# VH-VL binders against Uncharacterized protein YLR179C: the designs that were tried, part 28

Target 1, 201 residues: Uncharacterized protein YLR179C, of Saccharomyces cerevisiae (q06252)
Amino acid sequence: MSSAIVAKLNKEDIIKDTVKDLAFEILGELSVSYVDSDDIKLGNPMPMEATQAAPTIKFTPFDKSQLSAEDKLALLMTDPDAPSRTEHKWSEVCHYIITDIPVEYGPGGDIAISGKGVVRNNYIGPGPPKNSGYHRYVFFLCKQPKGADSSTFTKVENIISWGYGTPGAGAYDYIKENNLQLVGANYYMVENTTVDFNYDM
Below, E stands for the ipSAE of ESMFold2; O stands for the ipSAE of OpenDDE; V2 stands for 0.75 times the mean of E and O plus 0.25 times the DockQ between their complexes.

## First folded at step 17 (VH-VL; framework fv_temelimab)

Design n4 (from k3 with heavy chain L103M; at its last look DockQ between E and O 0.58; V2 from the best seeds 0.50)
Fold by OpenDDE, look of step 17:
Structure n4 (fold): chain C 201 residues (1-201), chain A 120 residues (1-120), chain B 106 residues (1-106)
Amino acid sequence: as target 1 above (201 residues)
Amino acid sequence: QVQLVQSGAEVKKPGSSVKVSCKASGYTFTSYYMHWVRQAPGQGLEWIGAINPDSGNTAYNQKFQGRATITADKSTSTAYMELSSLRSEDTAVYYCAKDFYGMDRGFDYWGQGTLVTVSS
Amino acid sequence: QIQLTQSPSSLSASVGDRVTITCSASSSVRYMYWYQQKPGKAPKAWIYYAYNRASGVPSRFSGSGSGTDYTLTISSLQPEDFATYYCQQYHRYPLTFGGGTKVEIK
């Protein structure tokens, strides 16, 4: 399961375009779901309109012993395809950051991600430019360093290149700077539709 | 470098029409909405409407519905705003503004503005 | 339409002062934007998505808020900051702006 997820991410060039050579140990399945939509499944296309509200996110570890009650998790959402897959002057765009997510298991053995922790960067729904093709919207779940104070983490005050000022910068730098450990991932794809001016942001 | 260059100042009589142009460059014209906003002297900002330059679809402030017509020419990367049945209250600086990121995400660039004066 | 009320409409402050501008929406908005405008000039993008500084915006500027209440803060006012600031919602059409807040030199 772990290898399958990484293989899919590599196939879609997500690793290359985001976290690069960072250690990536998949510890479970990261479930992402939007209201009135099926769960995200590694690269399925989603209607842009269906992704404008923050999703429900859960994490189900393969082995509960890999995460302790003392651990905290961080969730990152990024778009490496801004403004397109062929032009990355805005890449990566930061769409969501939550830190200090507690490891609390529900009755089903999953950990609630959404609605927990501290939102550092508010959710921004996909809004790729028209005629820019599909954009990958990638979720990374990370384990925070033991005893870490997330208030000292890098502040992303500009979503463009996560404020690093270098095209292509984003999740890699954030993860590295804050000593986060990649433990989960998911992603979907959105292409701008022909529908105009008919939904709330 | 993104640039929005608008047409020059206009002086119009009441009841007439004015058409302001906004030539865009430095980005893919058809990939972002173009908005029109006006500002009366000493007043705040008022949204008139917007167009999807690719499809030609438009949205209007109801206040201007029937009087404002927003169009776009993809071949020249130029957006237009025409306002008819002009009144003295229509005296204002009219701005075109580019949508950010792609879909309904604020305005990242503005034209320099076009003063439209309506007087008898 | 969503009404945006800025407070105050104007204020006088000195260089070095902390300045706070608020924008209250008649209903909850997902995205709020701020623009800076100087006399005789077009507005400039200043804060987008409530808290993100536009390119070139100094770090002394910050945006915060959610739901119906948003704030623009200048930690230490500088001479070049004297201007009018507008909030704008991009939650639903028609798009609307606040009435503006003129920051004047005391």
Scores: ipSAE 0.489, ipTM 0.834, lowest interface PAE 1.4, mean pLDDT 93
Fold by ESMFold2, look of step 17:
Structure n4 (fold): chain C 201 residues (1-201), chain A 120 residues (1-120), chain B 106 residues (1-106)
Amino acid sequence: as target 1 above (201 residues)
Amino acid sequence: QVQLVQSGAEVKKPGSSVKVSCKASGYTFTSYYMHWVRQAPGQGLEWIGAINPDSGNTAYNQKFQGRATITADKSTSTAYMELSSLRSEDTAVYYCAKDFYGMDRGFDYWGQGTLVTVSS
Amino acid sequence: QIQLTQSPSSLSASVGDRVTITCSASSSVRYMYWYQQKPGKAPKAWIYYAYNRASGVPSRFSGSGSGTDYTLTISSLQPEDFATYYCQQYHRYPLTFGGGTKVEIK
């Protein structure tokens, strides 16, 4: 399970482009779903219109013993492809940050991610420029350091380059700076195929 | 860096037309809508319309009753707004503005503005 | 057409004061955008997606709200904040702006 997720992320350059040299171990499946749609299936194309409201996000550990009740989780969403796959001068774009998510299992054995914790950066739906091709929209679930004071985590006050001021900076830098441990990932792809000047979307 | 450089100020007589240019640089011109907004002296901002520079499709505020024509030239990365049948009420600074990132987009960059004065 | 009503239309405040500008939409919008315009200059992007500051905007500026009611707050007014502030919706065409709020230092 872990190796299959890592293999898919490698094949689509997610690790090369966004994880880089972070040590990580995928501990479960991070599900992302919108409205009446099925869960995101690692890299599926999604219509832009379907991704504009905040998604439901859940995490199912492969083995519940891999997380303790004292752990806190953080969710990150990033676009490494701004303004396009071949031009990264605004990358990465920060789309969502939630911290202090408790490890609490619902009736289905999932940990609810969305709707829990502290929203640090409100959800901003995918909006790739027209004619920029597909952008990857990557979700990372991280374990926070034991006993961490999340008020000291980096404040992301500009979504472009996550406010670090260096093209290409983003989730990697946030994870490193705040000593987060990457434990889950998922992504989908969006390109802008909307009708020009659509006033009813 | 993104720049939007507009053509210079113009003085026009009622009944004539004006064509303002907006040359874009520092980004992919065809990937973002270009908008036109005007501001009469001492007054607020009013959206005129926009163009998708790739398709040539436009949208207009109906207030301008077909008097406004927005075009774009991909080869020079330049947008144009022409306003015909000018009246004294059309005296304003005319701005071009680029979309921001996201589906619901604001404007992240504005041209310096072009003063159009309509007087007899 | 979504109408945006800003309040107040103008205000005078002292350096260090907390200033709050409201923007009310005639129907719900997904996000609100704010621009700062200094006299004789083009508007500048200030707050986008209701909450997030544009590059270079001081942390004393914050945006809040959802649905029909949005605010721009300056926690401690500075002399350089003399300007007119406009809200804008991009939820539905035609795009519309609020009438502006002129902030003067007294």
Scores: ipSAE 0.470, ipTM 0.756, lowest interface PAE 1.6, mean pLDDT 89
ESMFold2 (binder alone), look of step 17: mean pLDDT 92; pTM 0.944

Design n5 (from k3 with heavy chain R105W; at its last look DockQ between E and O 0.91; V2 from the best seeds 0.57)
Fold by OpenDDE, look of step 17:
Structure n5 (fold): chain C 201 residues (1-201), chain A 120 residues (1-120), chain B 106 residues (1-106)
Amino acid sequence: as target 1 above (201 residues)
Amino acid sequence: QVQLVQSGAEVKKPGSSVKVSCKASGYTFTSYYMHWVRQAPGQGLEWIGAINPDSGNTAYNQKFQGRATITADKSTSTAYMELSSLRSEDTAVYYCAKDFYGLDWGFDYWGQGTLVTVSS
Amino acid sequence: QIQLTQSPSSLSASVGDRVTITCSASSSVRYMYWYQQKPGKAPKAWIYYAYNRASGVPSRFSGSGSGTDYTLTISSLQPEDFATYYCQQYHRYPLTFGGGTKVEIK
């Protein structure tokens, strides 16, 4: 399961373009779903208009023993394709950051991610430039260091390159600086195909 | 480096028309909406309309519907705003403004402005 | 159209002062945008998506808010900050701006 997820991310150059050589210990499945849409399945295309409201996100560990009730999780969403797959002068664009998500298991054995924790960066729906092709919108779930205070984490005050000022910077730096551990991932694809001046935000 | 360079100041009579140009450079012209905004002396900002330079599709503030015509020339990366039936109240600095990044992210670059004076 | 009401329309402050400008929308908007304009100059992008500083904007500037209410704050006013600030919504056409807030030297 874990190897399959990593393999898919590698195939799509997501790891190369985002978290790079950071350790990846996939501990479960990160489910992402938008209203009136099917669950995201590692790279499926989504209509842009369907992704403008914050999604429902859940995490289902393969082994519950690997996450304790004392653990906290962080959710990151990033776009490495800014302004396009071939031009990354704005990469990465930060679309969502939630920290201090408690590990609380639901009846089904999943952990609710959305609606929990502290939103550090508000959700920004995909809005790629016109004629820029498909963009990868990547979710990373991370385990926070034990006893860490998420209020001390890096502040992303500019979503362009996550405020680091270097094209291609973003999730890698954030994860590394805050000593986060990658434990889950998912992603989907969006291109701007909306009718001009007729998008309902 | 993104640059929006507008045409020079205009002095017009009431009832006439004015056409202001905005030459864009430093980015893919057809990938971003170009907006037009005006500002009367000592007043605030007012959105006139916008164009998708790629498709030529436009949107207008209803206040200017029928009087404002926004066009774009892809070959020269130039946007235009023509305002007809000019009135004294149309005296203002007219700005072109580039849409930022993608979908509805505001304006990241503005032209230097073009003063249009309408007087008898 | 979505009406944006800025408060105050003008204010006088001294260097070092904390300044807060508010922008209230007649209906909920996804995000608010702010621009700085100095006399005789074009507006400049200042804050985008409510809280993101545009390139070159000092850290003393911050944006916050959601729904219908947004704020721009200057933690410690500097001489170069005296200007007019405009909020703008890009939620629905026609796009609209607030009336502006002129920050003047006391």
Scores: ipSAE 0.491, ipTM 0.830, lowest interface PAE 1.5, mean pLDDT 93
Fold by ESMFold2, look of step 17:
Structure n5 (fold): chain C 201 residues (1-201), chain A 120 residues (1-120), chain B 106 residues (1-106)
Amino acid sequence: as target 1 above (201 residues)
Amino acid sequence: QVQLVQSGAEVKKPGSSVKVSCKASGYTFTSYYMHWVRQAPGQGLEWIGAINPDSGNTAYNQKFQGRATITADKSTSTAYMELSSLRSEDTAVYYCAKDFYGLDWGFDYWGQGTLVTVSS
Amino acid sequence: QIQLTQSPSSLSASVGDRVTITCSASSSVRYMYWYQQKPGKAPKAWIYYAYNRASGVPSRFSGSGSGTDYTLTISSLQPEDFATYYCQQYHRYPLTFGGGTKVEIK
């Protein structure tokens, strides 16, 4: 199932645009779901209105031996297409950071990601500009270095370019700086089709 | 660079109207709402209304409903706000403001302001 | 409409002081926005989404809060920080601003 996930990410340029030259191994399925919608199915379009509250996020490893009880996980959410697929002056936009997520299995055999750990950057729902086309909203699950003090992780104090000050900087730079190991990914696409001045968030 | 350039100061009599322009450059005009905000001397900020320049749809603060008219001209990337039945209490600096990146991001750029003085 | 109440309405402070400004909403809002305005000038974008500094805003500024209660903090006040700060909600129309907090030199 690892090869199918990687193939889909490559088909939609997720690897090229956001993973770049990071070494990675997908160790499981990262599921993302919203209250009134079906689960995210690797790159499906989503109505903007359905994505405004924080999603339920869970991780199901292919092989539990690659994660131990001492491991801590981090979740990242990024938009590489800001303000559009062809204009990148705000890329990447940071939408969510959770660190220190424990490896604890629920009754369904999955690890709860959302609602666990420490929220470093609150969820910000997709808000692409009208008439900017679809934006990719990418989730990365990472394993933290063993024994790392997460208080020393990069503080993202501006969502634009993740605060790095360079257009195009984002999740890649955060993963690299903090020695995180990418182990899961998912994404969906959103375009802005909301009714003017009357959307409910 | 994003730039919002407003028309010059106006002096008006009570009962007349004023139309303030806001010419936008440095971004795709039709992709972002344009807002109008005023500030009376020594007072805070008050939202008047907004327009989607692509659709022409508008929203107004109820306080100004019936007196304020917000329009946009796509061909010149210019938004307009007209306030009718002027009173001395309408003396204020009027600002246009661009919403930031899509919806609910706040305002990232403001025009320089247009002083409208209403006096007899 | 959602009413925003800023506190204090004004304060006097010295260079180097820690300054805390609060903004309380009459009902829960998802995000709060802050603007800085100097006399005779247009407001400037300052803080987005409760905590994000706009481009060029110094790191001594921080925002925090959620729900109905939001805070803007200046960790060590500098001469260029003397201004009026406004909070704004973009949760529901009509958009509304707080009454402002004027930060003055002692």
Scores: ipSAE 0.414, ipTM 0.747, lowest interface PAE 2.0, mean pLDDT 89
ESMFold2 (binder alone), look of step 17: mean pLDDT 92; pTM 0.943

Design n6 (from k3 with light chain R30Y; at its last look DockQ between E and O 0.67; V2 from the best seeds 0.00; counts 0 for: pae O 2.1 > 2, grease 19.9 > 18.9)
Fold by ESMFold2, look of step 17:
Structure n6 (fold): chain C 201 residues (1-201), chain A 120 residues (1-120), chain B 106 residues (1-106)
Amino acid sequence: as target 1 above (201 residues)
Amino acid sequence: QVQLVQSGAEVKKPGSSVKVSCKASGYTFTSYYMHWVRQAPGQGLEWIGAINPDSGNTAYNQKFQGRATITADKSTSTAYMELSSLRSEDTAVYYCAKDFYGLDRGFDYWGQGTLVTVSS
Amino acid sequence: QIQLTQSPSSLSASVGDRVTITCSASSSVYYMYWYQQKPGKAPKAWIYYAYNRASGVPSRFSGSGSGTDYTLTISSLQPEDFATYYCQQYHRYPLTFGGGTKVEIK
């Protein structure tokens, strides 16, 4: 199951574009769900309108022994395709950061990710530019270093290039700088097809 | 480097019309809405309307419906706002403003403003 | 349409003071946007998404809030911060602004 996830991420260039040379092992399934929508199916297109409120996020390890009760998790959400898949001068855009998520299993053997931990950067729904094609919206789940003081984690104060000031900087730099260990991933795609001047949102 | 450069100040008589231009550069013009906002002397900001430069579709604050016409020219990356049947209370600085980068919420760049003075 | 009530309409403060500006929406919005405007100048993007500082905005500025109640805070007021600040909603058309808060030197 982990090899299928990694194969899909490779095929869509997510590893090349966002993970780069980080060592990682996918330890479970990262579930992302929106109201009145099916779970994200590794790269499916999503209507922009359906992704504006924060999603429900859960993690189901393949093997619980690879996470201890003392571990803390971090969730990252990034868009590497800003302003488009072929132009990256504003990439990556930071969409969500949660840290200090406890490893606590619910009845179904999953760990609640959303609604737990400390929200460092509030959810910002996808907003790709019109006529920029599909953007990949990538979620990474990481283990934090044991005993880490998360107050020392990088503050992301500008969503463009995660505030690093270098086009293309983002999740990779955050993971590396804060010694996070990538253990889960998922993504979907959004293109801006909203009705012009929709008075609902 | 995103820039919005507006046309120069105008002095108009009541009952006439004015057309303000806003030339955009440094980004893909058709990928973002362009908005028009005005500010009467010593007063706050008031949204007039917006255009999708790709489709030509517009939205207007009802206050200006029938008097304001917002257009865009893709070939010159220029948006326009025309206000007809001018009154003295239309005296204001008129701004164009671009939607925030890629996230389609808020305005990240504003034009320098165009003062329109309506007087007898 | 969504009305934004900004408070106070003006305030007088000294360099070093902590300043808090509030913006209340008549119905819930996902985010609030803030602009700084100095006399004779166009507004400048200041805070996006309730909390995200625009490029070049000093860290003494912070935004917070959700739903209907939002704040802009300046932790230690500096001479260059004297300006008028506007909140803005982009949740529903027509787009609307708060009435502004003029921050003046005491």
Scores: ipSAE 0.443, ipTM 0.754, lowest interface PAE 1.7, mean pLDDT 89
Fold by OpenDDE, look of step 17:
Structure n6 (fold): chain C 201 residues (1-201), chain A 120 residues (1-120), chain B 106 residues (1-106)
Amino acid sequence: as target 1 above (201 residues)
Amino acid sequence: QVQLVQSGAEVKKPGSSVKVSCKASGYTFTSYYMHWVRQAPGQGLEWIGAINPDSGNTAYNQKFQGRATITADKSTSTAYMELSSLRSEDTAVYYCAKDFYGLDRGFDYWGQGTLVTVSS
Amino acid sequence: QIQLTQSPSSLSASVGDRVTITCSASSSVYYMYWYQQKPGKAPKAWIYYAYNRASGVPSRFSGSGSGTDYTLTISSLQPEDFATYYCQQYHRYPLTFGGGTKVEIK
């Protein structure tokens, strides 16, 4: 299962465009769902209108013994396709950061991600430029270093290139700088449609 | 480098019409909405409307519905705002403003403004 | 439409002062933006998505907030910061601005 997820991410060039050579140990399934929508499946297209409010996110470990009750998790959401797959002057765009998510299992054996922890960067729904094709919106779940103080983590004060000032910078730098461990991922795609001015964001 | 260059100042009589232009450069014109905002002397900012330059679809502030017409010429990367039945209260600086990130996400660049004076 | 109320409408402050401007929305908004405007000039993008500084905006500026309440803060006012600041919502149409807050020299 873990290999299947990584394989899909590689096939879609997500790893190449984001976390690159960072260690990636998939420990479970990262579930992402939006209101009135089906759960996100790796790479499925979503209507832009359906993704403007923060999603419900859960994590289901393959083996609960791999996560300690003392562990904290961090969730990252990024768009490497900004402003497009062919132009990366804004890549990556930071769309969501939550840290200090506690490892607490629900009745179903999943860990609630959304609504927990500390929101470091507020959720920003997908908003790809028109005629820019599909954008990949990628979620990464990470383990924080044991005993780490997330208040000392890198501050992302600009969503463009996560504030690093270098096109293509983002999740890789954040993860590396803060010694995060990649343990889960999911993603979907959004394309700006021809529908104009007909919904409230 | 993104640039929005607007047409020059206008002096108009009440009841007449004015058409202000905004020439865009430095980005893909059809990929971002273009907005029009005005500011009366000593007053705040007021949104007039917007256009998708690619489709030509528009949205208007109801206050200006029927009087304001926003258009765009893709071949010249130019947006236009025409306001008819001008009144003295329409005296203001009119700005074009580029949408950020292509989806109703604020204005990252503004034109230099066009003063429209309506007086008898 | 969503009404945005800025507070205060004007304030007088000295160089070095901490300045706080608030923007209250009549209903919850996902995205709030701030603009700086100096006399005779077009507004400039200042804060986008509530907390992101636009290019060239000094670090002494910060944005925060969610839901109906948003804040622009200047940690230490500098001479070039005297201007009028506007909040703007991009949640629903029609787009609306706050009434502005003029930051003047004391």
Scores: ipSAE 0.275, ipTM 0.740, lowest interface PAE 2.1, mean pLDDT 92
ESMFold2 (binder alone), look of step 17: mean pLDDT 92; pTM 0.943

## First folded at step 18 (VH-VL; framework fv_temelimab)

Design p1 (from n3 with heavy chain D104E; at its last fold request DockQ between E and O 0.71; V2 from the best seeds 0.61)
Fold by OpenDDE, look of step 18:
Structure p1 (fold): chain C 201 residues (1-201), chain A 120 residues (1-120), chain B 106 residues (1-106)
Amino acid sequence: as target 1 above (201 residues)
Amino acid sequence: QVQLVQSGAEVKKPGSSVKVSCKASGYTFTSYYMHWVRQAPGQGLEWIGAINPDSGNTAYNQKFQGRATITADKSTSTAYMELSSLRSEDTAVYYCAKDFYGIERGFDYWGQGTLVTVSS
Amino acid sequence: QIQLTQSPSSLSASVGDRVTITCSASSSVRYMYWYQQKPGKAPKAWIYYAYNRASGVPSRFSGSGSGTDYTLTISSLQPEDFATYYCQQYHRYPLTFGGGTKVEIK
């Protein structure tokens, strides 16, 4: 399962365009679901309208021994395709950051991600430029360093290139700067082809 | 870089019409809404309307419904705002403003403004 | 339409002062934006999505809030910060702006 996830991420250039040469090991399945929609499954297309509210996210480790109750997790959501797959002057765009997510196993053996921890960057639903093609919206789950003070983590106060000021900057830099360990990932795709003026936003 | 360059100042009589242009460059013109905002002397900002340059669809502030016409020419990446039946209170600086990244999520660039003076 | 009320409409402050500007919406808005405008110039994007600084905006500026109440804060006012600031909602048409807050030198 871990191998399959990584293979898909590589095939879709997610690794190349985001976390690059970071060493990581997928430790479980990162489930992402939106209201009245099917679960996200590594690159399925989603209607933009269905992704505007924060999703329900959970993580199911392959081996529970890999995460202890003392561990804290961080969730990242990023768009490397800004403003498009072929033009990355805004890449990456930060869409979501949650830190200090406790490792608490539910009855099914999963860890609730959404609704937990400290929201550092509020959820911003996908909103790719019109007719800019599919954008990949990528979720990364990371393990925080032991004993780390999350208040010292990099503050992303500009979603464009995560505030780093360099096109293509984002998840890689955030993960590296804060010594996070990538342990889970998922993604879906959205294009803006149908939405015109929305009077009912 | 993104640039929005507007046409020059206009002096108009009451009852006449004015058409202001906004030429866009440095980005994909059809991928973002173009808005028009005006500001009377010493006053705040007022949204007039917007256009989807790709489809040509428009949205208007009801206050200007019937008097304001927003259009766009994709071939020249130029948006236009025409205001008819001008009155003195229409005297203002008119701005075009580009939608930011995403669906209807603020303005990231503004034109330099066009002063329209309506006087007898 | 959604009315945005800024407070105060104007304020006088000194360099180094902490300045707080509020924007209250008549109904909840998902996205609030702030713009800085100097005399004779077009507005500039300043804060987007309530708390994100636009490119080039100094770190002394911060935005916060949710629902109906939003705030723009300048931690330590600098000479170049004297301007008028406007909030704007992009939640529902027609788009609307606050009345503006003029930050003047004391």
Scores: ipSAE 0.785, ipTM 0.913, lowest interface PAE 0.9, mean pLDDT 94
Fold by ESMFold2, look of step 23:
Structure p1 (fold): chain C 201 residues (1-201), chain A 120 residues (1-120), chain B 106 residues (1-106)
Amino acid sequence: as target 1 above (201 residues)
Amino acid sequence: QVQLVQSGAEVKKPGSSVKVSCKASGYTFTSYYMHWVRQAPGQGLEWIGAINPDSGNTAYNQKFQGRATITADKSTSTAYMELSSLRSEDTAVYYCAKDFYGIERGFDYWGQGTLVTVSS
Amino acid sequence: QIQLTQSPSSLSASVGDRVTITCSASSSVRYMYWYQQKPGKAPKAWIYYAYNRASGVPSRFSGSGSGTDYTLTISSLQPEDFATYYCQQYHRYPLTFGGGTKVEIK
């Protein structure tokens, strides 16, 4: 069955542009929320200024039996639309990487993603160029290979093309290279309409 | 690919004005702020101000407000910085610099610099 | 305005040494930026977003820190690393720079 999540990701070309031919199964709801804002509702527009501090991220599995207490999770955030939806010479831009997130359930049956694990790449808030239209900001939650040594995961040393040196490279390459299993996704859209030189962003 | 090419060195007398140009290529000129920074001989970097080339809106370091004028010409992809009422302490290399991708972005490219010497 | 205090103002070190340059902001900033400047040349982008190396920057350079305290580290100093390094904040206008750290090889 096509879930609403998979259908939306396909309709907006998220899978085509970012995950490509990766086989995957969405195992739960990836919740992303910012201070003083509603939760991200799969593809909604967000004002740029609301996304500058790191969000709260949680994962609620549809079925807890799909994850064991020994599993570790990784969170990825990427912008496939750099510098714009029609020009991709800087795509994808890496915005966040967390690895080694433990599978630990809180009250309500969710797993805390933000504030857990090891931050490999610090959060960088959306900042699309003026006049570049909406950019998609995509979050992927992955299960790490059982027993993997995360110190061997690819080090992303440049946010442009995730440091792979090839326009369009990013989350797909990271997931494949490190044998990650995609299990959750969410995204929102941001365009830059901010007032020039506003120091109180 | 991205290049910022500035006008040549200038020698000016106190009380006069100078206008330095910065021609941009290799990117969409109107999509990024352009900044001006100066460096007196043997000293550090000092931000003068910036412009949004699309809107023409500017911001200035208060130290230069009233004396510095930053403009941009979209048709030639060129930014300008004019400094009036020149003094000897205005002797410096003047740089233009382009914003990096994102908010709170830093500068990814700098012009080669323009030496302005103010002496009588 | 946010003042950046950079330390040391200069240093002299041997090839292979680990060197650390600090930048302290007078109030919290979201990111710190670093530039390398060789004599007679324009500054070059070196570190973005506190930790992200610009294209072509050797892996011996690393940035770290948050809030008010940031560092630039060279894990094994090389002869081509002699230059002046500047930190910069882009959190609030006016944009400001540290005073620079001149790195010389002994």
Scores: ipSAE 0.531, ipTM 0.800, lowest interface PAE 1.6, mean pLDDT 89
ESMFold2, look of step 18: ipSAE 0.463; ipTM 0.769
ESMFold2 (binder alone), look of step 18: mean pLDDT 91; pTM 0.942
ESMFold2 (binder alone), look of step 23: mean pLDDT 92; pTM 0.944
OpenDDE, look of step 23: ipSAE 0.549; ipTM 0.848
ESMFold2, fold request of step 25: ipSAE 0.508, 0.042, 0.416; ipTM 0.808, 0.624, 0.760
ESMFold2 (binder alone), fold request of step 25: mean pLDDT 91, 91, 92; pTM 0.941, 0.944, 0.942
OpenDDE, fold request of step 25: ipSAE 0.645, 0.605, 0.573; ipTM 0.868, 0.858, 0.847

